# VH-VL binders against q9nrl2r1430to1533, part 226

Target 1, 104 residues: q9nrl2r1430to1533
Amino acid sequence: GGVHELSAFEQLVVELVRHDDSWPFLKLVSKIQVPDYYDIIKKPIALNIIREKVNKCEYKLASEFIDDIELMFSNCFEYNPRNTSEAKAGTRLQAFFHIQAQKL
Key: E = the ipSAE of ESMFold2; O = the ipSAE of OpenDDE; V2 = 0.75 times the mean of E and O plus 0.25 times the DockQ between their complexes.

## First folded at step 13 (VH-VL)

Design v16 (framework fv_nezutatug; at its last look DockQ between E and O 0.81; V2 from the best seeds 0.00; counts 0 for: pae E 2.7 > 2)
Fold by OpenDDE, look of step 13:
Structure v16 (fold): chain C 104 residues (1-104), chain A 121 residues (1-121), chain B 107 residues (1-107)
Amino acid sequence: as target 1 above (104 residues)
Amino acid sequence: QVQLQESGPGLVKPSQTLSLTCTVSGGSIDSGYSWHWIRQHPGKGLEWIGSIYYSGRTDYNPSLKSLVTISADTSKNQFSLKLSSVTAADTAVYYCARGPYTSDHYYMDVWGQGTTVTVSS
Amino acid sequence: DIQMTQSPSSVSASVGDRVTITCKASQSISSYVAWYQQKPGKAPEPLIYYASYLYSGVPSRFSGSGSGTDFTLTISSLQPEDFATYYCQQANSFPLTFGQGTKLEIK
């Protein structure tokens, strides 16, 4: 395809991925590494999945995009205790997202 | 756009149980948000009652904990409030609200219009 | 519980005035403060989150500041539609608590 400007969703996903606290969210949790994860988390999602949805133009409303991002964070907080590195990273990244999402 | 709507009896007798339901539209309660009940006594400020989360976990105001139950029904996209043994002090406008799911920062970004509940014999 | 002491309880002002409402937390809560506007017979509407960030659609005449224990909501130039009751809320610890409210009335 031709050169095009990134959409607001694409730009925000890029910013989220590049954030220092994105490491827990870059891809789906491995069932091998975390055997009980999918017993607890029923709607798994990650930034690579959201990026793919953006690339496929699956989000018609900003609210749909935001909902998936919030789901991603909620999964983190459901599974990870508050004092874990994952939860702390999630807290910081979510705050960043909440601020940036106001521009959507 | 997500919308919340409170429903339930507007009149409850003393010692009975107040039951309210919040119906969510334009979004799913089975999602990455927190769901809250807040009330406002006539001419007074706002009082947080409790919250329910994605997992079904709940947090309650300690002042009301022994009398409050919050539950969710994902099949109806609703969450509910039960307050037992009501008195005149429980007369208030009751709001349901949504906020982000966080570990340590709980605020309400979408509110229902509120429903008035009067406790009277 | 974290107490949110809001002041003043009421204030009379005129259109065009600068209005400042303060909220003091009984302990440090970082920037975990939200502000709401409530008009008579209506539900509260969010104005500010994280102490200083405006919700989309909120006029730029509104601003929030503060961290730790002292927080302020400022309306730089009061408009007729701004006459309402305002509430601060600490968002960090349970039970969640609100200030007692500030009723902004027309002078």
Scores: ipSAE 0.889, ipTM 0.948, lowest interface PAE 0.5, mean pLDDT 96
Fold by ESMFold2, look of step 13:
Structure v16 (fold): chain C 104 residues (1-104), chain A 121 residues (1-121), chain B 107 residues (1-107)
Amino acid sequence: as target 1 above (104 residues)
Amino acid sequence: QVQLQESGPGLVKPSQTLSLTCTVSGGSIDSGYSWHWIRQHPGKGLEWIGSIYYSGRTDYNPSLKSLVTISADTSKNQFSLKLSSVTAADTAVYYCARGPYTSDHYYMDVWGQGTTVTVSS
Amino acid sequence: DIQMTQSPSSVSASVGDRVTITCKASQSISSYVAWYQQKPGKAPEPLIYYASYLYSGVPSRFSGSGSGTDFTLTISSLQPEDFATYYCQQANSFPLTFGQGTKLEIK
């Protein structure tokens, strides 16, 4: 995308990071702390990685950016049962993202 | 961008297995999305049949019990529906759809064009 | 299962009219409602998600509201292309369920 699309991606990532429910998504899940995570999750991703990709202009289409954000949430819901703090945070942050994505 | 297209037989005999495929283009089925089958009965509303996720996990409508199987073929970028022991009640337009994968709530943001299936002797 | 009941089943209206369609859930679904428009012989098209948010490209004359069990879709000034059948869908839990539809016809 154009200059205005790149600033919109950056603004949206900043809003996601600032959200109270961002804590499960800030960085990749530790293999040491959660040994079975990478047995279940094939394509790990986190907000710090997405933010770096925005900063390095690695997203050429808005759909590529959206797909990475959705993958981040999908990994959370695939790994974590619905009643966990992680899944509940993911549900709230995803809802916030869907509302804010209207600006893209 | 992402497009979905249903394919399969338009006519199926009672007691046979209905088999449909949905071909995804402009995106990957291995993306972190959920993939759905929905049908629409003549003169009636829409019925969710089931879903498959990028991980291969599935959820089915309990009303279809053990008659439905949804599967994915990543090499062909397709997901499929099999409905066994069909009756005239299974006559419908069948749609495939995509939506964001969520913990427990789902919207369909992309739909296929639909394919008409008639169950008749 | 969460049942979705739409009202009315049919509406006869003229271009320029304001139209309101309601959808009632059998139990609370927060704001997890979607609305779809279906024209004859076509697939459903998404209009609204999370009760009130328009998909990209949906005209601003469409609006949604509600939470809990009672939801509405409003068309503020009906256009010729709006004659279609409208469905609500609860997105709260499986099995996903749809309202029975509201057919919007030319008066």
Scores: ipSAE 0.404, ipTM 0.844, lowest interface PAE 2.7, mean pLDDT 90
ESMFold2 (binder alone), look of step 13: mean pLDDT 91; pTM 0.943

Design v17 (framework fv_nezutatug; at its last look DockQ between E and O 0.71; V2 from the best seeds 0.00; counts 0 for: pae E 4.6 > 2)
Fold by OpenDDE, look of step 13:
Structure v17 (fold): chain C 104 residues (1-104), chain A 121 residues (1-121), chain B 107 residues (1-107)
Amino acid sequence: as target 1 above (104 residues)
Amino acid sequence: QVQLQESGPGLVKPSQTLSLTCTVSGGSIDSGYSWHWIRQHPGKGLEWIGSIYYSGRTDYNPSLKSLVTISADTSKNQFSLKLSSVTAADTAVYYCARGPYTSDHYYMDVWGQGTTVTVSS
Amino acid sequence: DIQMTQSPSSVSASVGDRVTITCKASQSISSYVAWYQQKPGKAPEPLIYSASYLYSGVPSRFSGSGSGTDFTLTISSLQPEDFATYYCQQANSFPWTFGQGTKLEIK
């Protein structure tokens, strides 16, 4: 096939994944490692899932894409206390996302 | 784009319960956002009433906590405010608003147009 | 509760003027401050979040600064549509609290 330009969503996901603070969000939380996670978080999501949705063109509106990203952060903040490394990483990554999302 | 709209009676008698509903369109309340009620007494500033979060958790202003209930109905894409035992001091424009769900740096990015509630006999 | 003391309560200015509004917190609130603009009969609209980040769509003439207890909202060159009431808000801890507002009027 030909060379395709990345969509704005694809580009943003790449930037999020490459960010130093993406490590809590790269894949779904393991139930084995965190046994109570799915008792608390009812709508789990991660960057690999969002990337897959982007690749499948499941997002028709920017708002849908943004909603999933915000859900990802919300899950982190709901489960992790403010002083945890995960929450701190999430806070920084979310701030980055909010700036980048303005360009969508 | 996401829009919020307050609805409910504009007149409430003293000692009764004020009930308002915020209808969200263009987005789901069952998502990674926080949802807030704010009011503004005539000619005055803004007062935070309370919030409900994606998880269903609620936070209330302690000055109103015993009188306030905030709930959400995902099937209707609405969240509601109940304020019991109202007095004239509860006369205000009531706003619902959306904000990011964060551990820090909270703010409200989308607001309803507001609805006036007058407490009078 | 954290008190947000906003100043001035009102200010008269002309188009093109530089305007600064301040907000002082009763205790340190890091950078957890938002600024809103409200026009008569309308709901507040976001201007600044996290003390210094410009909300999407807000003109670049608006800026926010500060940390700890002292915060400022600045309009570098006032435009006719900027005459309104402005509010600061702390989001460091519950309950969220607002400044009493600054009414920016035309001179």
Scores: ipSAE 0.289, ipTM 0.816, lowest interface PAE 2.1, mean pLDDT 93
Fold by ESMFold2, look of step 13:
Structure v17 (fold): chain C 104 residues (1-104), chain A 121 residues (1-121), chain B 107 residues (1-107)
Amino acid sequence: as target 1 above (104 residues)
Amino acid sequence: QVQLQESGPGLVKPSQTLSLTCTVSGGSIDSGYSWHWIRQHPGKGLEWIGSIYYSGRTDYNPSLKSLVTISADTSKNQFSLKLSSVTAADTAVYYCARGPYTSDHYYMDVWGQGTTVTVSS
Amino acid sequence: DIQMTQSPSSVSASVGDRVTITCKASQSISSYVAWYQQKPGKAPEPLIYSASYLYSGVPSRFSGSGSGTDFTLTISSLQPEDFATYYCQQANSFPWTFGQGTKLEIK
């Protein structure tokens, strides 16, 4: 809540987007390029969608924002085997997120 | 604020199946978290039993694997533990918990209040 | 399985004291250790994850350190509410395992 919480959400999303390991998460996975993705992932989400939700004030609690970010990582780990570039990037970005989320 | 609450019988006879349910409130079990059962033995401490993930996939402690089943009911916002063929060694306080779902490491950030289960005739 | 050995098993201390609790893993777990506080009749509550990061709302008098096999939880100035049992947990390798606990009592 409040203007400090909303500013913190935007700042955190900006830091995630700027991180070198954000590349798998910037936008929704293409159905055309990855045909089976939406057969496996029931609740797709990406950083651009989360950023739009912040801009539209759709997060009323910090926990709602955190839940969407964690969902994004969970989708990555569910779809991608552990040794893939996507899963490794996800692990590093999630660790970065957990550090930054302490500040919320 | 996410809260977890265990429910189920406090007394179970040997060789029967222990059945516990964890009800989640203030959040969705269908979120990007992992959901855990842990028990605390008198004199032996804490033991991880198993986990269920938002996708329905499960992991179990190898020492209990053939005896344990963890399942989820998203319509009720609940996940459950069944432990078959119980003995006195299964007497413990049983906790449900959650943590971030990751590829290879888990921390429990929210715990239920715990429910005491005694296995005796 | 990775064994987590805590030391000491109990400690008696006064309000205002600095207390250090250690946890040793039977093999390297990088920084993947969590610490929990448990008061009598209550569930464990998270304090620290990834060896040194405080959970939201945890007072700054708690700190953690370590990497590899040796980890430390420090309380810099004990408060009355800190008298509890403390557990470490490794989060590196399946199955997840806990230390035996350290009981912190009023002297």
Scores: ipSAE 0.153, ipTM 0.772, lowest interface PAE 4.6, mean pLDDT 88
ESMFold2 (binder alone), look of step 13: mean pLDDT 90; pTM 0.928

Design v18 (framework fv_nezutatug; at its last look DockQ between E and O 0.83; V2 from the best seeds 0.00; counts 0 for: pae E 3.4 > 2)
Fold by OpenDDE, look of step 13:
Structure v18 (fold): chain C 104 residues (1-104), chain A 121 residues (1-121), chain B 107 residues (1-107)
Amino acid sequence: as target 1 above (104 residues)
Amino acid sequence: QVQLQESGPGLVKPSQTLSLTCTVSGGSIDSGYSWHWIRQHPGKGLEWIGYIYYSGRTDYNPSLKSLVTISADTSKNQFSLKLSSVTAADTAVYYCARGPYTSDHYYMDVWGQGTTVTVSS
Amino acid sequence: DIQMTQSPSSVSASVGDRVTITCKASQSISSYVAWYQQKPGKAPEPLIYSASYLYSGVPSRFSGSGSGTDFTLTISSLQPEDFATYYCQQANSFPLTFGQGTKLEIK
């Protein structure tokens, strides 16, 4: 295929993935590693899933894209106590996202 | 473009239960947001009542906790407020609002237009 | 509870003026402060989150600053549509609490 300019959503996903605090969010939580995760989190999502949706042009509105990102963060905060590395990383990454989201 | 709309009786008698519903459109309450109730007494400032998350998690203002219940109905895309044993002090404009669900950053980024509730005999 | 003390309670100003509103928290809340604008008969509208970041659509004449306990909302050049009541809110701890408001009136 040809060279295409990344959409705003694509660009933001790339930036989120490259962020130092993205590690809790890159892929879905493993049920093997975290056996009780899916008992608590009923709407799991991760950056790889969001990226796929972006690539498939499933987001027609910025709000839809933002909603999935917010869900990703909210899952993290629902499962992880405030003082965990995951929650702290999520807090920083979400702050970054909120700033970038204002540009969408 | 999410929108919130409060609804319920504008008049409640003392000692009765105030019941309000917030209908969300343009987005789902079954999502990564916190859903809040805030009220404003006539000519006064804003008082946070509580919030609900889609998991059913709630937190209430301690000053009202014993009297407040917030619930959600995902099938209707609504969340509700019940305030029992109301007095004249509960007369206010009641707002529902949305904000992020976080560990330590709770802002309200979208508000309903508000609904006036008067407590009177 | 964290108390948010807002000052002044009211201020009269003219179009073009620089206006500063202050909010003091009873304890340190990092940068977890939001500012809202409310016009008569309307719901509050968000202006600023995390002390200094503007929501999309908010004019650049609005700015926020501060950390810890002292926070400021500034309007660099007041416009006619800016006359309203402004509220600060701490976003760090439950229960969430608001300042008592600052009514910005036309001189």
Scores: ipSAE 0.903, ipTM 0.951, lowest interface PAE 0.5, mean pLDDT 96
Fold by ESMFold2, look of step 13:
Structure v18 (fold): chain C 104 residues (1-104), chain A 121 residues (1-121), chain B 107 residues (1-107)
Amino acid sequence: as target 1 above (104 residues)
Amino acid sequence: QVQLQESGPGLVKPSQTLSLTCTVSGGSIDSGYSWHWIRQHPGKGLEWIGYIYYSGRTDYNPSLKSLVTISADTSKNQFSLKLSSVTAADTAVYYCARGPYTSDHYYMDVWGQGTTVTVSS
Amino acid sequence: DIQMTQSPSSVSASVGDRVTITCKASQSISSYVAWYQQKPGKAPEPLIYSASYLYSGVPSRFSGSGSGTDFTLTISSLQPEDFATYYCQQANSFPLTFGQGTKLEIK
């Protein structure tokens, strides 16, 4: 909602992007590099898209913003087995997000 | 914000199928969360039944696996539990719950109000 | 299945007291424990995840600690609204399992 909430979304997205484990999430997975990804993941999303939605004020509720970030992590866990570098990075970044989201 | 509400019959006869529905409001079931059923037996602890993810992926408590089906209807924003061949031991308060979908670590961050189901002839 | 054993089953305490509730896992579960509060006639409410992280809106008098098999929930100074039943839950492996509960009562 208000100006305070929109500033908080931007701050949180910036913290996620800066985190060392953000590398699997910065932009959408390439169809060319990973041809089967979009057969498995039906609702793709990434930090650059979320950040743009924050900048354009497209989130009307905090829950909408949180839901996009959680979808980003769940896509990672659905596509990547738990022993992969991507899933391990996702686990650590999701834990960081849950701590930071308490400020919302 | 997100709210979960259980519905279904409060009384079921032995050997019948228990059918419950959870209605989600303030959020979408077609999301990056996992959707769970948990039950609480009278004067006893909590028992996890299973979950569904919007992709159709499910996992069930092994003790109930052949008896349980969890399904989702995204157009109604609902998910459902069917438990077949019930006995008096299935008498409990049934909760639906939500948690983040993870690699293998599930915590329930939103719970429904609970619905009491009694199995008796 | 991983068994979660809570101690004590019941605690009688006064407003202002410090209370510790213990949960022991039948095998190592790293830090993958959650704690819930359930008031009479109500659904459980989340308090803590991953052994020590408080959910938003949970008062700072609640804290959690532990790793491996031994976990604790501590309430540093009881308030009247804290009298409830508390449950631990392991999240390490399926099936997810809960402790049997600890009832915290007014003395």
Scores: ipSAE 0.340, ipTM 0.844, lowest interface PAE 3.4, mean pLDDT 91
ESMFold2 (binder alone), look of step 13: mean pLDDT 92; pTM 0.948

Design v19 (framework fv_nezutatug; at its last look DockQ between E and O 0.81; V2 from the best seeds 0.00; counts 0 for: pae E 5.0 > 2)
Fold by OpenDDE, look of step 13:
Structure v19 (fold): chain C 104 residues (1-104), chain A 121 residues (1-121), chain B 107 residues (1-107)
Amino acid sequence: as target 1 above (104 residues)
Amino acid sequence: QVQLQESGPGLVKPSQTLSLTCTVSGGSIDSGYSWHWIRQHPGKGLEWIGSIYYSGRTDYNPSLKSLVTISADTSKNQFSLKLSSVTAADTAVYYCARGPYTSDHYYMDVWGQGTTVTVSS
Amino acid sequence: DIQMTQSPSSVSASVGDRVTITCKASQSISSYVAWYQQKPGKAPEPLIYSASYLQSGVPSRFSGSGSGTDFTLTISSLQPEDFATYYCQQANSFPLTFGQGTKLEIK
């Protein structure tokens, strides 16, 4: 197998995952741990899912990729009060993403 | 690319209810982002009316809260504004807009072209 | 409510000039300020968010700075297409509020 350069989407996902504030977003919320999560969040998504979509070339436009990332943040702020660790982490990570997304 | 378009009657009589709809294309209102109504009286600045979010939660300008209702119809990919008991002071260009969904930082990154509403007998 | 006091209300400048518009918040709002450009008969367009970050597609001659209560929008070299009214907005607390606007006229 040959080595190829990461796409802009792949690179940004890597940066998001490596960010210190990515921990709430790495994978889908556990229904066992948070029983009411999926009653509230109707379109769950996480960085591992977005990464898979990138790997499968499911994003044809940058806007589609951005929309999924924004959905991820929206879900966080929808479910978590602003004073929670999750919301605070999300706020910082979203700010980082908004800056990086300008390069797409 | 997401686009927003305001629609509704351009003329409303005093004491009636102003009703506008924002149609969103190129993106879904049923995921992410925050959705806003802003108005601009002729020759004046911008006034935030209210916002609606993913859950259907709303925030309203206190100066208009008792008269304003914002709702969303995901099946039509629209969100709407109702302003009751209008007066001449409600004559303005009305804009719908989109912004990121945040915990504490609300700005508008996409705007509709605006629709003029005149309140007159 | 947080008041945004914008200055000047109007300014005339020539092509190539450096133009500065200021916005003062009635209380500290960290960096939660956005700037918009509105041309006659058109909707506002976003220029800057979080006080200093350019929106996509905005020319680099535009810049924003400030934190706390004092914020600035700068056009380093004015272009003919920059004729417009500019608005600041505090983005942190409800109700969201705008400055009264600065009308920039090309001399």
Scores: ipSAE 0.841, ipTM 0.937, lowest interface PAE 0.6, mean pLDDT 95
Fold by ESMFold2, look of step 13:
Structure v19 (fold): chain C 104 residues (1-104), chain A 121 residues (1-121), chain B 107 residues (1-107)
Amino acid sequence: as target 1 above (104 residues)
Amino acid sequence: QVQLQESGPGLVKPSQTLSLTCTVSGGSIDSGYSWHWIRQHPGKGLEWIGSIYYSGRTDYNPSLKSLVTISADTSKNQFSLKLSSVTAADTAVYYCARGPYTSDHYYMDVWGQGTTVTVSS
Amino acid sequence: DIQMTQSPSSVSASVGDRVTITCKASQSISSYVAWYQQKPGKAPEPLIYSASYLQSGVPSRFSGSGSGTDFTLTISSLQPEDFATYYCQQANSFPLTFGQGTKLEIK
C-alpha cells in the first residue's frame, strides 16, 4: 500500500525491463509468431501488462505483484524447453528479480 | 499472506493409504508456484516427498516412487498426498510447502503448520 | 542423491554470541542452498535462499555464505528467539535433501 510501495513496484519493473535478459518478457507472445502458445499457457502475462497494473494501482499487496512476476517466469519455463534461449534468459532474469525483490 | 494448512487422519493402519490435503489461503494454487510435501520422522531430519506444479507436472522422491501420488484440485484450492501401503516407518509429521517454480533451483518460501500421522495397528 | 552434512550437531551459546553453522554437500551444488529455522513444535521457517539472500522479514543478524560444497550460516549476535534447530537444504536437483540439523541451545 501507499505511494512509496507503488514507486518501488515501478522501479523494480523498470530494472527488469532494463535487464539484458528481459527480451522474452517485454510483451505478450505473438499468436501469429507462436500459434500454439495460448493453447498451452492459460494465464499469459508480460512486463508491459504488469507495469500497466502498477500504473493503475491494481496491486494492493506486494505479494500480488510478486505473484504476477513469478507467473511470468513459470509460463516461460512451462512453454520453453530448458535448453532454449528463452528458458535460459528466464532463469537469469528470475535470479536477478529474486535479488531485487528483497527490497520490497 | 499465503497460508498453508495440512489436514487428514492422524492415525492410519499398516498397509492402508495415507491421504493428506493441503488447503491454500491468501493465494491461488493455480499460480506459477511449485507445491511440495515434506515429512519429518521422530528424532530424524526432513525428507522431501515430492512436488506438483501449477501445470500438473509432478516430481517424486525415488525412494518413495510407485507409492506416492500428489494431485491438485484448483476448485477447492487444495493439493493432496496419497502414500500407499504404509508401515510404521511412515510415522512422521507431514508438511506442505510452496516455492517459486524455477528451472534449476527449488526453495520453500511458505510452510504449513504440519500434521502428525501415526501408523499403528 | 546429494548428501548434506551439518556441523556441529549442537551448540550451546549465550545471548550476544556469534554462532556459525556449516553445511557440506557431497557434490557441487553451486550456490543452491537454503537455510531453515525450526522451533520446537513448529514448522521450519525459511531464513536464507541461494546461499546468501535473506528471506523477507529475516533479521539482518542472520547471514549466509558459500559456494560449491561448503556453506555457512552465521548469527552475528544471538538473541533469545534464535533458540531453535537449523537445517540446510540443497536446492540444486531432485530429490531435494536436507542436512541432519544443528540444535542451538541457550546456556
Scores: ipSAE 0.080, ipTM 0.760, lowest interface PAE 5.0, mean pLDDT 89
ESMFold2 (binder alone), look of step 13: mean pLDDT 91; pTM 0.939

